# Miniprotein binders against Mucin-6 (MUC6), part 120

Target 1, 185 residues: Mucin-6 (MUC6), of Homo sapiens (Human) (q6w4x9r395to579)
Amino acid sequence: GHCSLEGGSFVTTFDARPYRFHGTCTYILLQSPQLPEDGALMAVYDKSGVSHSETSLVAVVYLSRQDKIVISQDEVVTNNGEAKWLPYKTRNITVFRQTSTHLQMATSFGLELVVQLRPIFQAYVTVGPQFRGQTRGLCGNFNGDTTDDFTTSMGIAEGTASLFVDSWRAGNCPAALERETDPCS
Below, E stands for the ipSAE of ESMFold2; O stands for the ipSAE of OpenDDE; V2 stands for 0.75 times the mean of E and O plus 0.25 times the DockQ between their complexes.

## First folded at step 23 (miniprotein)

Design db16 (from cb14 with E41R K44E; at its last look DockQ between E and O 0.88; V2 from the best seeds 0.83)
Fold by OpenDDE base, look of step 23:
Structure db16 (fold): chain B 185 residues (1-185), chain A 112 residues (1-112)
Amino acid sequence: as target 1 above (185 residues)
Amino acid sequence: DIREEVKKLLEEARKLIEEAKKAGDDQAVWLLEIAVRLLERALETGDPERIAYALLFLAMALITAAEKRGDPKAVELLEKAQELLRKALEENNPELIKEAIKLIKEAAELLG
């Protein structure tokens, strides 16, 4: 399964459903029992301009019981608040520079993350087949059905992205704005 | 030639993977496999920058193995190699890459 966060406000789910939102919060991208130690992948969005529609991805966070790995747009990688030199590794996670413009987080448990630093901070999430039907969050449920990708944290299927996205907020943030559009536009 | 030297390291890395498998060191296997892929990609382009990144990862992987084996000399060599590689990237100096390769090779020999 491949999930992408592109163009600052576009998301394509594991099931290849594209949508757009504008928010300035931290959102859960991926939760799954397949992630060890209650692991979760999250995305941090912030204002990139003066209008509410000017939002962008500014960081990706992997959070577990043991680690809080943050990859930020300024190319700083931290774990539990401490800056780490790359390549960096934990027990089952490694973060390294792949190219001058790309960072990668690789895991031993079937999660891969590629972060494009320039010209736009973008993220690409890949999960193994063992994750099929067992994922939750903004990246959807990876079950091959796009119609139920907007399932909220409470298990309710939404027809629009707004309530769906808001349900996956990791904190108390303003409500997201929605606009359904092609992420490739 | 840097590419030739990298090819040699790649072969050594593959050998070390097999050894790690025999030893049941899953983490080493996992990291070294990534290193191998990075090296292969770097060789495809021949880009010194990519080579340096790949070597940095290889060094990290080998450090992990060296620490588990209790080989401080290997760790020291590899840490120095990483330093050189970082400088190489900062200064765009391929000669530092060559020096780093020598150190990595020496460390790999200790681990083999």
Scores: ipSAE 0.869, ipTM 0.945, lowest interface PAE 0.5, mean pLDDT 94
Fold by ESMFold2, look of step 23:
Formats: sequence, C-alpha cells, structure tokens
Structure db16 (fold): chain B 185 residues (1-185), chain A 112 residues (1-112)
Amino acid sequence: as target 1 above (185 residues)
Amino acid sequence: DIREEVKKLLEEARKLIEEAKKAGDDQAVWLLEIAVRLLERALETGDPERIAYALLFLAMALITAAEKRGDPKAVELLEKAQELLRKALEENNPELIKEAIKLIKEAAELLG
C-alpha cells in the first residue's frame, strides 16, 4: 500500500485516489491498529508563499505513546522535541538519510516513510499487507475500493475532499479549501 | 576499489545476520537486513554518496549488535567509521569512505 504527498498539496491514497487541498493544520494521515502504542502518522501543512491562500506540506510526524518523531522542511529530525543525529534508532523505528535530499523512516511494524527534502518537500508512505482494510485518515482505508476513500473520522463517505480532510484535523485550525488545490502542479 | 570492498563487507554482513538470528537478536537482524538492502542498492548505482549513507547505517546496525554482546572495541571502531563517513559527505572526500570501510571490516571481524 502506497500513499503519497506530492507537489505541496496533492495526496494519492492507498487505493490510488488522487485529491488536493489547502489548509493550515496538522492532519491525520494514517491510523491503524497495526501501529503500536496508539501510533499515528500525521502531516503538517502551512502557508507556502506561492499565493496568499495556498498551503504546502512542511512536516511529517509519527506520534505514539513512546515517540513523537518530527521530520520537517528545515531538515531537522527530532524525537520528543530533541534533535537527533542520523542515522537514528529506537527499538522499532529508525530514521536515516538515503541521499542528501531523501530521508527514510523504517519500522519493524510494516510502516515505511520516505521524505524528499528538496527541491519540494514530499512524502511517500508505504504500508505492508497487514494494513489492508485497517487504515483510516488522509491516506484512505486501503480496502481496494476507491469510492469510499473519502471516509471521514465519523465514518461517513464524502464526495468532496474538503469535508473529508477537515474531519481529519488534529488541532484547532481553519477549514480546508478544496477549490484552491488545483493550480498547475 | 570501493565497490569491491563493499561487496566483501556485504558477505560479512550476511554472515552476521545469520549469527544474530541464532542469538535471537531480533533488532540486529532487522537493522542488518535494512543495511544489506541499502548497500545492494548503493552498489547498483556506484554513487559514493549513496554508499556513504548506506555505510553509516551499517555501522549503526553493527553498533547495535556490538552493544548487545558487550564488545566496546567494535563500538569504538564503528563510531570512528561513522565520524569519517560524515566528514566524507561534508567534504566530498571519497578517500575517507575507504578509510571508514577498513574500520567497519575490522569491527565486523571482531563480531564474527
């Protein structure tokens, strides 16, 4: 299963459903019982500076009871607020550089994250087959059916990305604006 | 030649994976298998930068194994290798990669 965050504002779900949005918030990308310690993968979006209303991905966060790993545009990796020298490991998570422009977070529980730092901050989420049908969030539900990938945090399938995205906010943030997610990429 | 030395190191790493499996050292197995994958991909490209990042990871994986078995000399060699590899990347100096490989091979022999 692959989910991607590209071009600053584009998302492709585990079931290959593409969409885009703009919003200044932290959003839940992926929740699953397959993630230990109540783990979740989150994405942080902020104003991109290309237009006054557009936003772009600025960080990816893995949060659990044990760890809060932040990989941000400034190329700093932290765990629980403390900057870490790479390669870095915990018991079941490791973060390392593949190249000067790409980082990887690998885990022993079937989650992999690759982050392109430059020229555009992008993220690529890969999950193993044990996650099939057991995910929720901006990356969708990984059930092989793209028609219900816009399922909200309340379990309601929506027809538009903005309502779906807003339901996955993790914080006090303005509502997302879908119509501004389609400038040329 | 860096590529030939990496191939030799891959052979040693694969042996250490089997040793870690016999010892029930699941974390070392997990990290070393990642390291082997990274080195194999780096060999395909021949890119010194990818090789250096893969070797940094291999050194961390070997430190994990060395700490589990209580081998401080291996840890010391591997930490020096990581320092050389970081400097090689900062200075774009592939000769430091060759020096780091020598230290990693020495540490791997201690762990073998």
Scores: ipSAE 0.765, ipTM 0.914, lowest interface PAE 0.9, mean pLDDT 88
ESMFold2 (binder alone), look of step 23: mean pLDDT 85; pTM 0.854

Design db17 (from cb14 with T64S; at its last look DockQ between E and O 0.92; V2 from the best seeds 0.00; counts 0 for: pae E 2.4 > 1.5)
Fold by OpenDDE base, look of step 23:
Structure db17 (fold): chain B 185 residues (1-185), chain A 112 residues (1-112)
Amino acid sequence: as target 1 above (185 residues)
Amino acid sequence: DIREEVKKLLEEARKLIEEAKKAGDDQAVWLLEIAVRLLEEALKTGDPERIAYALLFLAMALISAAEKRGDPKAVELLEKAQELLRKALEENNPELIKEAIKLIKEAAELLG
C-alpha cells in the first residue's frame, strides 16, 4: 500500500483515494497493530501563508514507546528531541539520505517512508501486505475499498474529509477545512 | 575509478550478507541489503553524490556489524570514512570519496 502527502494539502490513501484538506495540526497518518511498540506515523501541518488555505506539511513524525523520530522540512532529523546525524539507526529503524533531496526511513517491520525535501516537502508511505485491512489514520484502512477510507478514529464512516481529518488530530488544534480549490495552485 | 571500486565493495557487501545470514544476524542482513540496493542505484548513474550517500549507509551498516562483533578498529575506520564522505558532499570533492572507499574496504576486510 502506498499513501502520499503531496502538494502541501493533498493526500492519497493506501486505497488510492485522493482528497484535500487544510489544517494546522499534527495528524495520525498511520496506526496499526503491525507497528511495534504502539508505533504511529504522524504528519505535522502548519501555515505556509497568510490565508487559512495556505497550509503545508512541515514534518513527519514516527512515534513509539521508544522513539520519537522527527523529519522536518529544514532537513533536521531528531529522535526524542536530539538532533541526529544521518544515516541514523535505532533497533529497527534507519533514517538516511537517499539523494540530495530525498530522505528515507526504512524499518524492519514493513514500513517505509520517503520524504522529498525540495522543492515541496512531501511524504510517501509504503506498507507491506501484512498491513492490509489493519491500518487507521489519514492514509485510510488499506482494504481495497475507497468508500470507507474516511473512517474516523471512532469508527464512523464520514462522507467528507473535514470531519474525518479532524478525528485524527493528535492534539488540540483548529478544525480542518475542506477546500476543493487552492487559490495558490 | 570510483565506480570500479564501488563494484568491488558491492561484491564484498554481498559476501557479508551471506555471512550474516549464516550467523542469523537479521539486522545486518536487513541493513546490508539496503546498502546494496543503494549502491546499485548509485552505480546506474555514476553520480558521485548518490555514491557518497550510498557509501554513508554502507558504512553505517558495517559499523553496526563491527560494534556487535567488538571490533573497535573497524568502527574507527568506518566513522572516519563517514566523515570523509560528508566532507566530500559538502565540498564536492570526489577524491575524498575515493579515500573513504579505501577505509571502508579495509574495515570490510576486518569484518570478513
Scores: ipSAE 0.233, ipTM 0.603, lowest interface PAE 2.0, mean pLDDT 91
Fold by ESMFold2, look of step 23:
Structure db17 (fold): chain B 185 residues (1-185), chain A 112 residues (1-112)
Amino acid sequence: as target 1 above (185 residues)
Amino acid sequence: DIREEVKKLLEEARKLIEEAKKAGDDQAVWLLEIAVRLLEEALKTGDPERIAYALLFLAMALISAAEKRGDPKAVELLEKAQELLRKALEENNPELIKEAIKLIKEAAELLG
């Protein structure tokens, strides 16, 4: 399964459903029992232009009971707040520089993350087949059905991306509906 | 020729993968298989920068194996190789890559 975070705020789910949203928050991108230690992958979005509705990806965070790995737009990688030389490994996670513009996080539990640092900060998430039907978050539920990819944290299928995205906030931040939305997005 | 020396390292890494499989060392298998793939892709491009990044990963994988085996001489060689590779990337200096490859080969021989 592949999920992508491209451009400012474009997302394509594991079931290939594309959408765009506008939000300034940290969101649950992927949550699954297949991630050890209550692991979750999160995406951080912030303002990216002069329009108050323009937002873009600024960091990706892997959080578990053991680790808080942050890969940020400023090209710094931290774990639990400490900057790390690359390649960096834990027991089951390795973060390394693939090229001058790309970082990769590889894991022994079937999650792979590739982060493009330049020219635009983008992220590409790959999960193994064991994740099928067992994911939650902005990347969808990976069940082969695009009609329920907008399933909220309460298990409700929504018709709009904004309600779906707001349900996956992982912090105290304004709801996407409370922000002025670019009508052309 | 950096390319030929990397091919020799790939042969050694593949042998170490087979040894790790027989020993049931899942972490070594995982890390070394990534290193082999990175080096193979870097060779296809011929890009010294990509070769250096792949060698940094290989050195990390070998440090993990050397620490498990209790071989501090191999760890020392590999840490020196990583420093040379980081410097090679900062300076765009492929001659430092050649020196790092020699150190990695010496460490791999100690672990073989």
Scores: ipSAE 0.474, ipTM 0.807, lowest interface PAE 2.4, mean pLDDT 86
ESMFold2 (binder alone), look of step 23: mean pLDDT 84; pTM 0.838

Design db18 (from cb14 with T64Q; at its last look DockQ between E and O 0.85; V2 from the best seeds 0.00; counts 0 for: pae E 1.8 > 1.5)
Fold by ESMFold2, look of step 23:
Structure db18 (fold): chain B 185 residues (1-185), chain A 112 residues (1-112)
Amino acid sequence: as target 1 above (185 residues)
Amino acid sequence: DIREEVKKLLEEARKLIEEAKKAGDDQAVWLLEIAVRLLEEALKTGDPERIAYALLFLAMALIQAAEKRGDPKAVELLEKAQELLRKALEENNPELIKEAIKLIKEAAELLG
């Protein structure tokens, strides 16, 4: 299963459903019982231009009871707020560079993240087959059916990306204007 | 030739993977298998920068193994190799990469 965060605010789910949104919040990309220690993968979006419809990915966060790994567009990697030299490892996660523009987070539990740092900060999420039907968040539910990929945090299948994305906000964020949450270009 | 020296180091790393499997050291196997794949991919390009990043990862994987075995000389060699590799990346200097490879190979032989 592949999920991508491209061109700032474009998302393609594990079931290949594309959408776009505009917002300035932290969003849950992926929750699953397959992630140890109540793990979750999150995406941070911020304003990238003068228009409210110009938002882009600025960081990806892996959060669990043990770790808070932040990979940000300023190319700094932290765990629990402490900057780390790469390559960096924990017991079951390693973060390393392949080139000056790409880095990777590999895990022993079937999650892989590749981050393009430049020219545009983009992220590519890969999960193993054990995740099928067991994911929630902006990357969808990985069940082979695009019609229910817009399932909200309350378990409601929505017909539009805007309500779906808003439901996956993590923390206190201002409500996005309709233009900022428009799923179309 | 850096590529030739990396190929020799890959041979040693593969031997260490088999030793780690027999010893049941799952973390060493996991990290060393990643390191081997990174080096193999870097060799396809011939890019010294990618080779240096892959060698940094290999050194980290070997430090894990050296610490588990209680071999402080191997750790010292590997930490010096990482320092040289970071400098090589700053200077684009193949001689520093070659020197780091020598230290990594010496450490791998101590662990083998």
Scores: ipSAE 0.563, ipTM 0.840, lowest interface PAE 1.8, mean pLDDT 86
Fold by OpenDDE base, look of step 23:
Structure db18 (fold): chain B 185 residues (1-185), chain A 112 residues (1-112)
Amino acid sequence: as target 1 above (185 residues)
Amino acid sequence: DIREEVKKLLEEARKLIEEAKKAGDDQAVWLLEIAVRLLEEALKTGDPERIAYALLFLAMALIQAAEKRGDPKAVELLEKAQELLRKALEENNPELIKEAIKLIKEAAELLG
């Protein structure tokens, strides 16, 4: 399964459903029992302009009981608040630079993350087949059905992205704005 | 020639993977396989920068193996190699990459 965060505000789920939102919060991208130690992948969005519609991805966070790995747009990688030199390895996670513009987080448990630093901060999430039907968050449920990708944290299927996205907020942030736009635009 | 030296190092890495498999060291296998892929991709372009990044990863992988085996000399060599590679990237100096490769090879030999 491949999930992408592109263009600042576009998301394509594991089931290949594209949608757009504008928010300035931290959102859960991926939760799964397949992630060890209650692991979760999160995305941090912030205001990138003066209007509410000008939002962008500014960081990706992997959070578990043991680690809080943050990859930010300024190319700083931290774990539990401490800056780390690359390549950096924990027990099951390795963060390293592939190219001048791309970082990668590799794991031993079937999660891969590629972060494009320039010209736009973008993220690409890949999960193994063992994750099928067992994922939650903005990246969807990876069950091959796009119609139920907007399932909220409470298990309710929404028809619009706004309520769906808001349900996956990691904190108390303003409500997200929904816009249906081609992610390739 | 950096590319030639990297090719040799790749071969050594592949050997180490096989050894790790035999030993049941799944973590070593996992990391070294990534290293090999990175090196292979770097060799396609021949970009010194990309090569340096791949070598940094390889060094990291080998450090893990060295630590597990209790070989402080290998660790030291590899850490020095990483330092050189970082400097190489900062200074855009391919000569430092060559020096790093020598150290990595030496360490790999200790681990083989």
Scores: ipSAE 0.548, ipTM 0.807, lowest interface PAE 0.8, mean pLDDT 93
ESMFold2 (binder alone), look of step 23: mean pLDDT 85; pTM 0.846

Design db19 (from cb14 with E67Y; at its last look DockQ between E and O 0.04; V2 from the best seeds 0.00; counts 0 for: pae E 14.4 > 1.5, placed apart)
Fold by OpenDDE base, look of step 23:
Structure db19 (fold): chain B 185 residues (1-185), chain A 112 residues (1-112)
Amino acid sequence: as target 1 above (185 residues)
Amino acid sequence: DIREEVKKLLEEARKLIEEAKKAGDDQAVWLLEIAVRLLEEALKTGDPERIAYALLFLAMALITAAYKRGDPKAVELLEKAQELLRKALEENNPELIKEAIKLIKEAAELLG
């Protein structure tokens, strides 16, 4: 499964459902029992302009009981608040530079994260087949059905992105604005 | 088959590790060693999907080395390989894995 955060406010789920939202919060992208130590992947969004529609991804966070790895738009990588030099390795996670513009977080448990630093800060999440039907968050549930991707944290399937996205906030933030994308565009 | 090709690739990777050691490229050594371990583990099950993930890591490791050396051709090959591998995972297509392996091998030769 491949989930992408692109263009500042666009998301494509593991099931290939595209949608757009504007928010300034931290959101859970991926939770799964397949992630060890209660691991979760999160996305941090912030305002990139003066209007509410000008929001962008500013950081990606992997949080577990042992680690809090943050990859920020300024190319700073931290774990538990401490800056780390690349390549950086924990027990089962490795963060390293792929190219001048791309960082990689590789894991031993079937999660891959590629972060494009410029010109736009973007993220690409890949999970192994063992994650099928066992994911939740903004990246969806990876079950091959796009119609139920907008399942909230409470297990309710929504028809639009707004309530879905808001349900996956990691903190108390303002409500997100939604705009569905045309799959044909 | 894929397993046989991966075994050959493993041997090439091990050679590259030795070369990296000689060159004092500790980063390359470290990343490639991880890649080798991942491939070895994947080969235990023979699962094409797991193999693909391990190959993705190998390609990433080699891309890092290629960039350091200023070899754009190697980077191009490896990026294409990554694309194929990701597609393989998405489509459950082992043939794409085989194609990716060819590209990785070619890139490895350039880096050797």
Scores: ipSAE 0.012, ipTM 0.235, lowest interface PAE 9.0, mean pLDDT 88
Fold by ESMFold2, look of step 23:
Formats: C-alpha cells, structure tokens, sequence
Structure db19 (fold): chain B 185 residues (1-185), chain A 112 residues (1-112)
C-alpha cells in the first residue's frame, strides 16, 4: 500500500483516494496493530503562505512507546528530542540519507517512509500487505474501497475531507475550513 | 565486489518489473521501480551502508510480491536477507551484505 503527502497540501490514501486540506496541526496519518509498541505515523502542517489558510507539510513523526522520530523540513532528524546524525539506527528502525534530496526510514515491521526534502517537502508512506484492512488515519483504511477512506476517528464515514481530517487531529489546533479541502472521490 | 553484485541484482529486478507489467501487477511494478531507483542512487555513493539500506527496501518490495503469490520460501529468504543486512550495518561487515544479495537474488529467481 502507498500513501503520499505531496505539494504541501495533497494526500493520496492507500486506496488511491486523493484529497487536499489546509490546517495548522499535527494529524495522525497511520495507526495499525501491525506497528509495534503502539506505533503511529503523524504529519505536521504549518503556515506556508501570506494568509493563515495556506498550510503545508513541515514534518513527519513516527511515535511509539520507545521512539519519537521527527523528520523535519529543516533536514534535522531527532529521536525523543535529540538531534541524530545519519545514518541513525534503532533495533527495528533505520533512518538514512538516500540522496542529497531524500531521506529514508526503513523498518523491520513493514513500514517504509521516504521523505523528499527539496524542492518541496513531501512524504511517501509504503506498507506491506499485512497492513491491508488494518490501518486508520489520513492515509485511509487500506481495504480496497475508496468510498470509506474518509472514516473518522469515531468510525464514521464522511463524504467530505474536512470532517475526516479534523477528526484525526493529534493536538489542540483550529479545525480545517471546509473550503480548504478538495475531496476527489 | 559489492558494486558488481548489486548491478547483477538490478538486472534481475528490472526483469521482475517487466514480468509484473505483463501480469498487470501494478503494486509490484510501483514498489520495484522505487527499489531500483533507491539502489541505483545508493550505488552512486559507493557507501556499503547506503547500499544495505536500499537492499532492505528491495527485500520489502519482494516480500510484498511473495505474499501475493503465496511463496513462503521466497519470504523466508528475503527475511533472512533483511536480518543479514541489519547485522552487516550493526557490525560494519560488508561480507554479510554480499550474502544478503545472494539470498535476495535467489528469492527473485523463485518469483521470476
């Protein structure tokens, strides 16, 4: 399965449902029982333009009971708040600079993250087939059906991206304005 | 030389991409093309650690294909290759990278 965060504001789910949104918050991209130690992948968005309604991706975070790995647009990688030199390894996670413009986080549990640092900060999430039907978050539920990819954190399938995105906030932040989203399916 | 063994593996991976295209397996094509790109970029550095990380991704792409096919031997070979690659990185031991490449190539042949 592939989920992408492109162009600062666009998301394509594991079931290939594209949408966009704007919001200043941390959002849950992916939760799954396949991620060890209660792992979750999160995306951080912040202001990127002349108005408060323009936002873009500024960091990706992998959080578990043992690790909080942050890969930010300033090209700094931290774990639990401490900057790390690349390559950086834990028992089951390795982060390294793949090219001058790309970082890769590889894992032993079927999650892979590639982050493009330039010219635009973008992220590409890949999960193995064991995740099928086992995901929640902005990347959708990976069940082969795009009509329910906008399932909220309360289990409600929404027809618009804004309510879906708002339900996956991982912090106290303003709700995304509905006009700042573009549901494509 | 690891560089020459990686080039041989890239040829096998490109063959698998063509087979996946003929089979209409779009996920395999997508994952394998990414893996080939990552490995080619890692090869330009000449850094065995970067090559090992790219090989971990290639093995994951092949495991994904092996699960679809229901080929547990290919999965076992690829998981063993991933463990060897992680050990090679922990011990700074490029001979384990060569062993992992052989396992990945063997798994790729089973899938081809």
Amino acid sequence: as target 1 above (185 residues)
Amino acid sequence: DIREEVKKLLEEARKLIEEAKKAGDDQAVWLLEIAVRLLEEALKTGDPERIAYALLFLAMALITAAYKRGDPKAVELLEKAQELLRKALEENNPELIKEAIKLIKEAAELLG
Scores: ipSAE 0.007, ipTM 0.171, lowest interface PAE 14.4, mean pLDDT 79
ESMFold2 (binder alone), look of step 23: mean pLDDT 84; pTM 0.841

Design db21 (from cb14 with Q82E; at its last look DockQ between E and O 0.64; V2 from the best seeds 0.63)
Fold by ESMFold2, look of step 23:
Structure db21 (fold): chain B 185 residues (1-185), chain A 112 residues (1-112)
Amino acid sequence: as target 1 above (185 residues)
Amino acid sequence: DIREEVKKLLEEARKLIEEAKKAGDDQAVWLLEIAVRLLEEALKTGDPERIAYALLFLAMALITAAEKRGDPKAVELLEKAEELLRKALEENNPELIKEAIKLIKEAAELLG
């Protein structure tokens, strides 16, 4: 299973369903019982230009009871707020540089994340077969069926990406389509 | 030249994986298997930068094994190798990669 977050706020789910959205929030990308310690993968989007259609990925966060690993577009990696030299490891997660432009997070529990730092900050999520049918979030449910990939946090299958994405917001932030005010001027 | 030395080191890493399995060192097995894959991919490219990043990862994996065994000389060699590899990347100096490989091989021999 592959899920991608690419430039222009494009997402492709584990079931290969493409969509795009516009928002400035932290979103739940992947939740699953296969992630230890109540783990979740999250994506942070922010404004990258003047219009609502100009939002982009600025960070990916892995959060569990033990770790909060942040990989940000400024190329800094932190765990629980502390900057880390790469390669970095915990008992079951490692983060390392593949090249000057790509970072990778690998785990012993079947989650892999590749982050392209340049020219555009993009992320690629790979999960092992044990995750099949057991994922939730922006990457979809990984059940081989695209008709229900837009399942909201309440378990409702939506026909539009915007309602689906809005349901997966984390924290206090506007809905994905609500940031339409000019940024001062 | 570097390519052949990396191939020799890769064979040593594979032997160390089997030793880590016998010792029940699951974390070392996991990290060393990643290191082997990274080195194999770097060899396909021949890119010194990718080789240096893969060697940095191998050094971290070997330090993990060396610390579990209580082998401070191996840790010392590997930490020096990490310093050389970071310098090689900063200065774009592949001769430092060759020096780091020598230290990593010495450490691997201590752990074998």
Scores: ipSAE 0.710, ipTM 0.899, lowest interface PAE 1.1, mean pLDDT 87
Fold by OpenDDE base, look of step 23:
Structure db21 (fold): chain B 185 residues (1-185), chain A 112 residues (1-112)
Amino acid sequence: as target 1 above (185 residues)
Amino acid sequence: DIREEVKKLLEEARKLIEEAKKAGDDQAVWLLEIAVRLLEEALKTGDPERIAYALLFLAMALITAAEKRGDPKAVELLEKAEELLRKALEENNPELIKEAIKLIKEAAELLG
C-alpha cells in the first residue's frame, strides 16, 4: 500500500483515494496493530501563508513507546527531542539520506517512509501486505475499497474529508477545511 | 583507488548478507541490504560524498552485526571508521575515506 502527502495539502490513501484538506494540526496518518510498541505515523501541518487555505506539511513524526522520530522540513531529524546525525538507527528503525533531496525511514516491520525535502516537503508512506485491512488514519484502511477510506477514529464512515480528518487530530487544533480535489491538480 | 576499494567492500557486504541469512540475523540482513544499495548508487556517480555516506551506513550496519556476534574489536574498528567518515564529509577530505575503508575492510574480515 502506498499513501502520499503531496502539494502541501493533498493526500492519496493506500486505496488510492485522493483528497485535499487544510489544517494546522498534527494528524495520525497511520495506526496499525502491525506497528510495534503502539507505533503511529503522524503528519504535522502548519500555515504556509496568510490565508487559512495556505497550509503545508512541515514534519513527519513516528511515535512509539520508545521513540519519537521527527523529520522536519528543515532537514532536522530528532528522536525524543534530540537531534540525530544521519544515518541514524534505533533497534528497528533507520533514517538515512536516500538522495540529496530525499530522506528515508526504513523499518524492519514493513513500514517505509520517503520524505522529499525540496522543492516541496512531501511524504510517501509504504506498508507491506501484512498491513492490508489493518490500518487507520488519514492514509485510510488499505482494504481495496475507497468508499470507506474516510472512516473516523470512532469507526464512523464519513462522506466528506472534513470530519474524517478532524477525527484524526492528535491535539487540540482548529477544524480542518475540506476541498475535494485531485492531488495532481 | 577509492572506487575499486568500494567495489571490493560491496562484494564483501554481499557475502556478509548471505552469512547473516544463514545465521538468522534478520537485522543485519535488513541493514546490509540497504548499505549495498547505497554503495551501488554511490559507485554510479563516483561522488566522494555519496561514497562516504554509503560507507558510513555500511559501517553502521556492520556495527549492528558485530555487536550481536560479540566482537568488540570489530565494533571498535567500525566506530573509528564512522568517525573518520563523518569527518571526511565535514572536511571534504578523501584521504579520510581511504583510511576508513581500511578499517571497514579489517572489520569485515573479522566478521566473515
Scores: ipSAE 0.532, ipTM 0.796, lowest interface PAE 1.0, mean pLDDT 93
ESMFold2 (binder alone), look of step 23: mean pLDDT 83; pTM 0.824

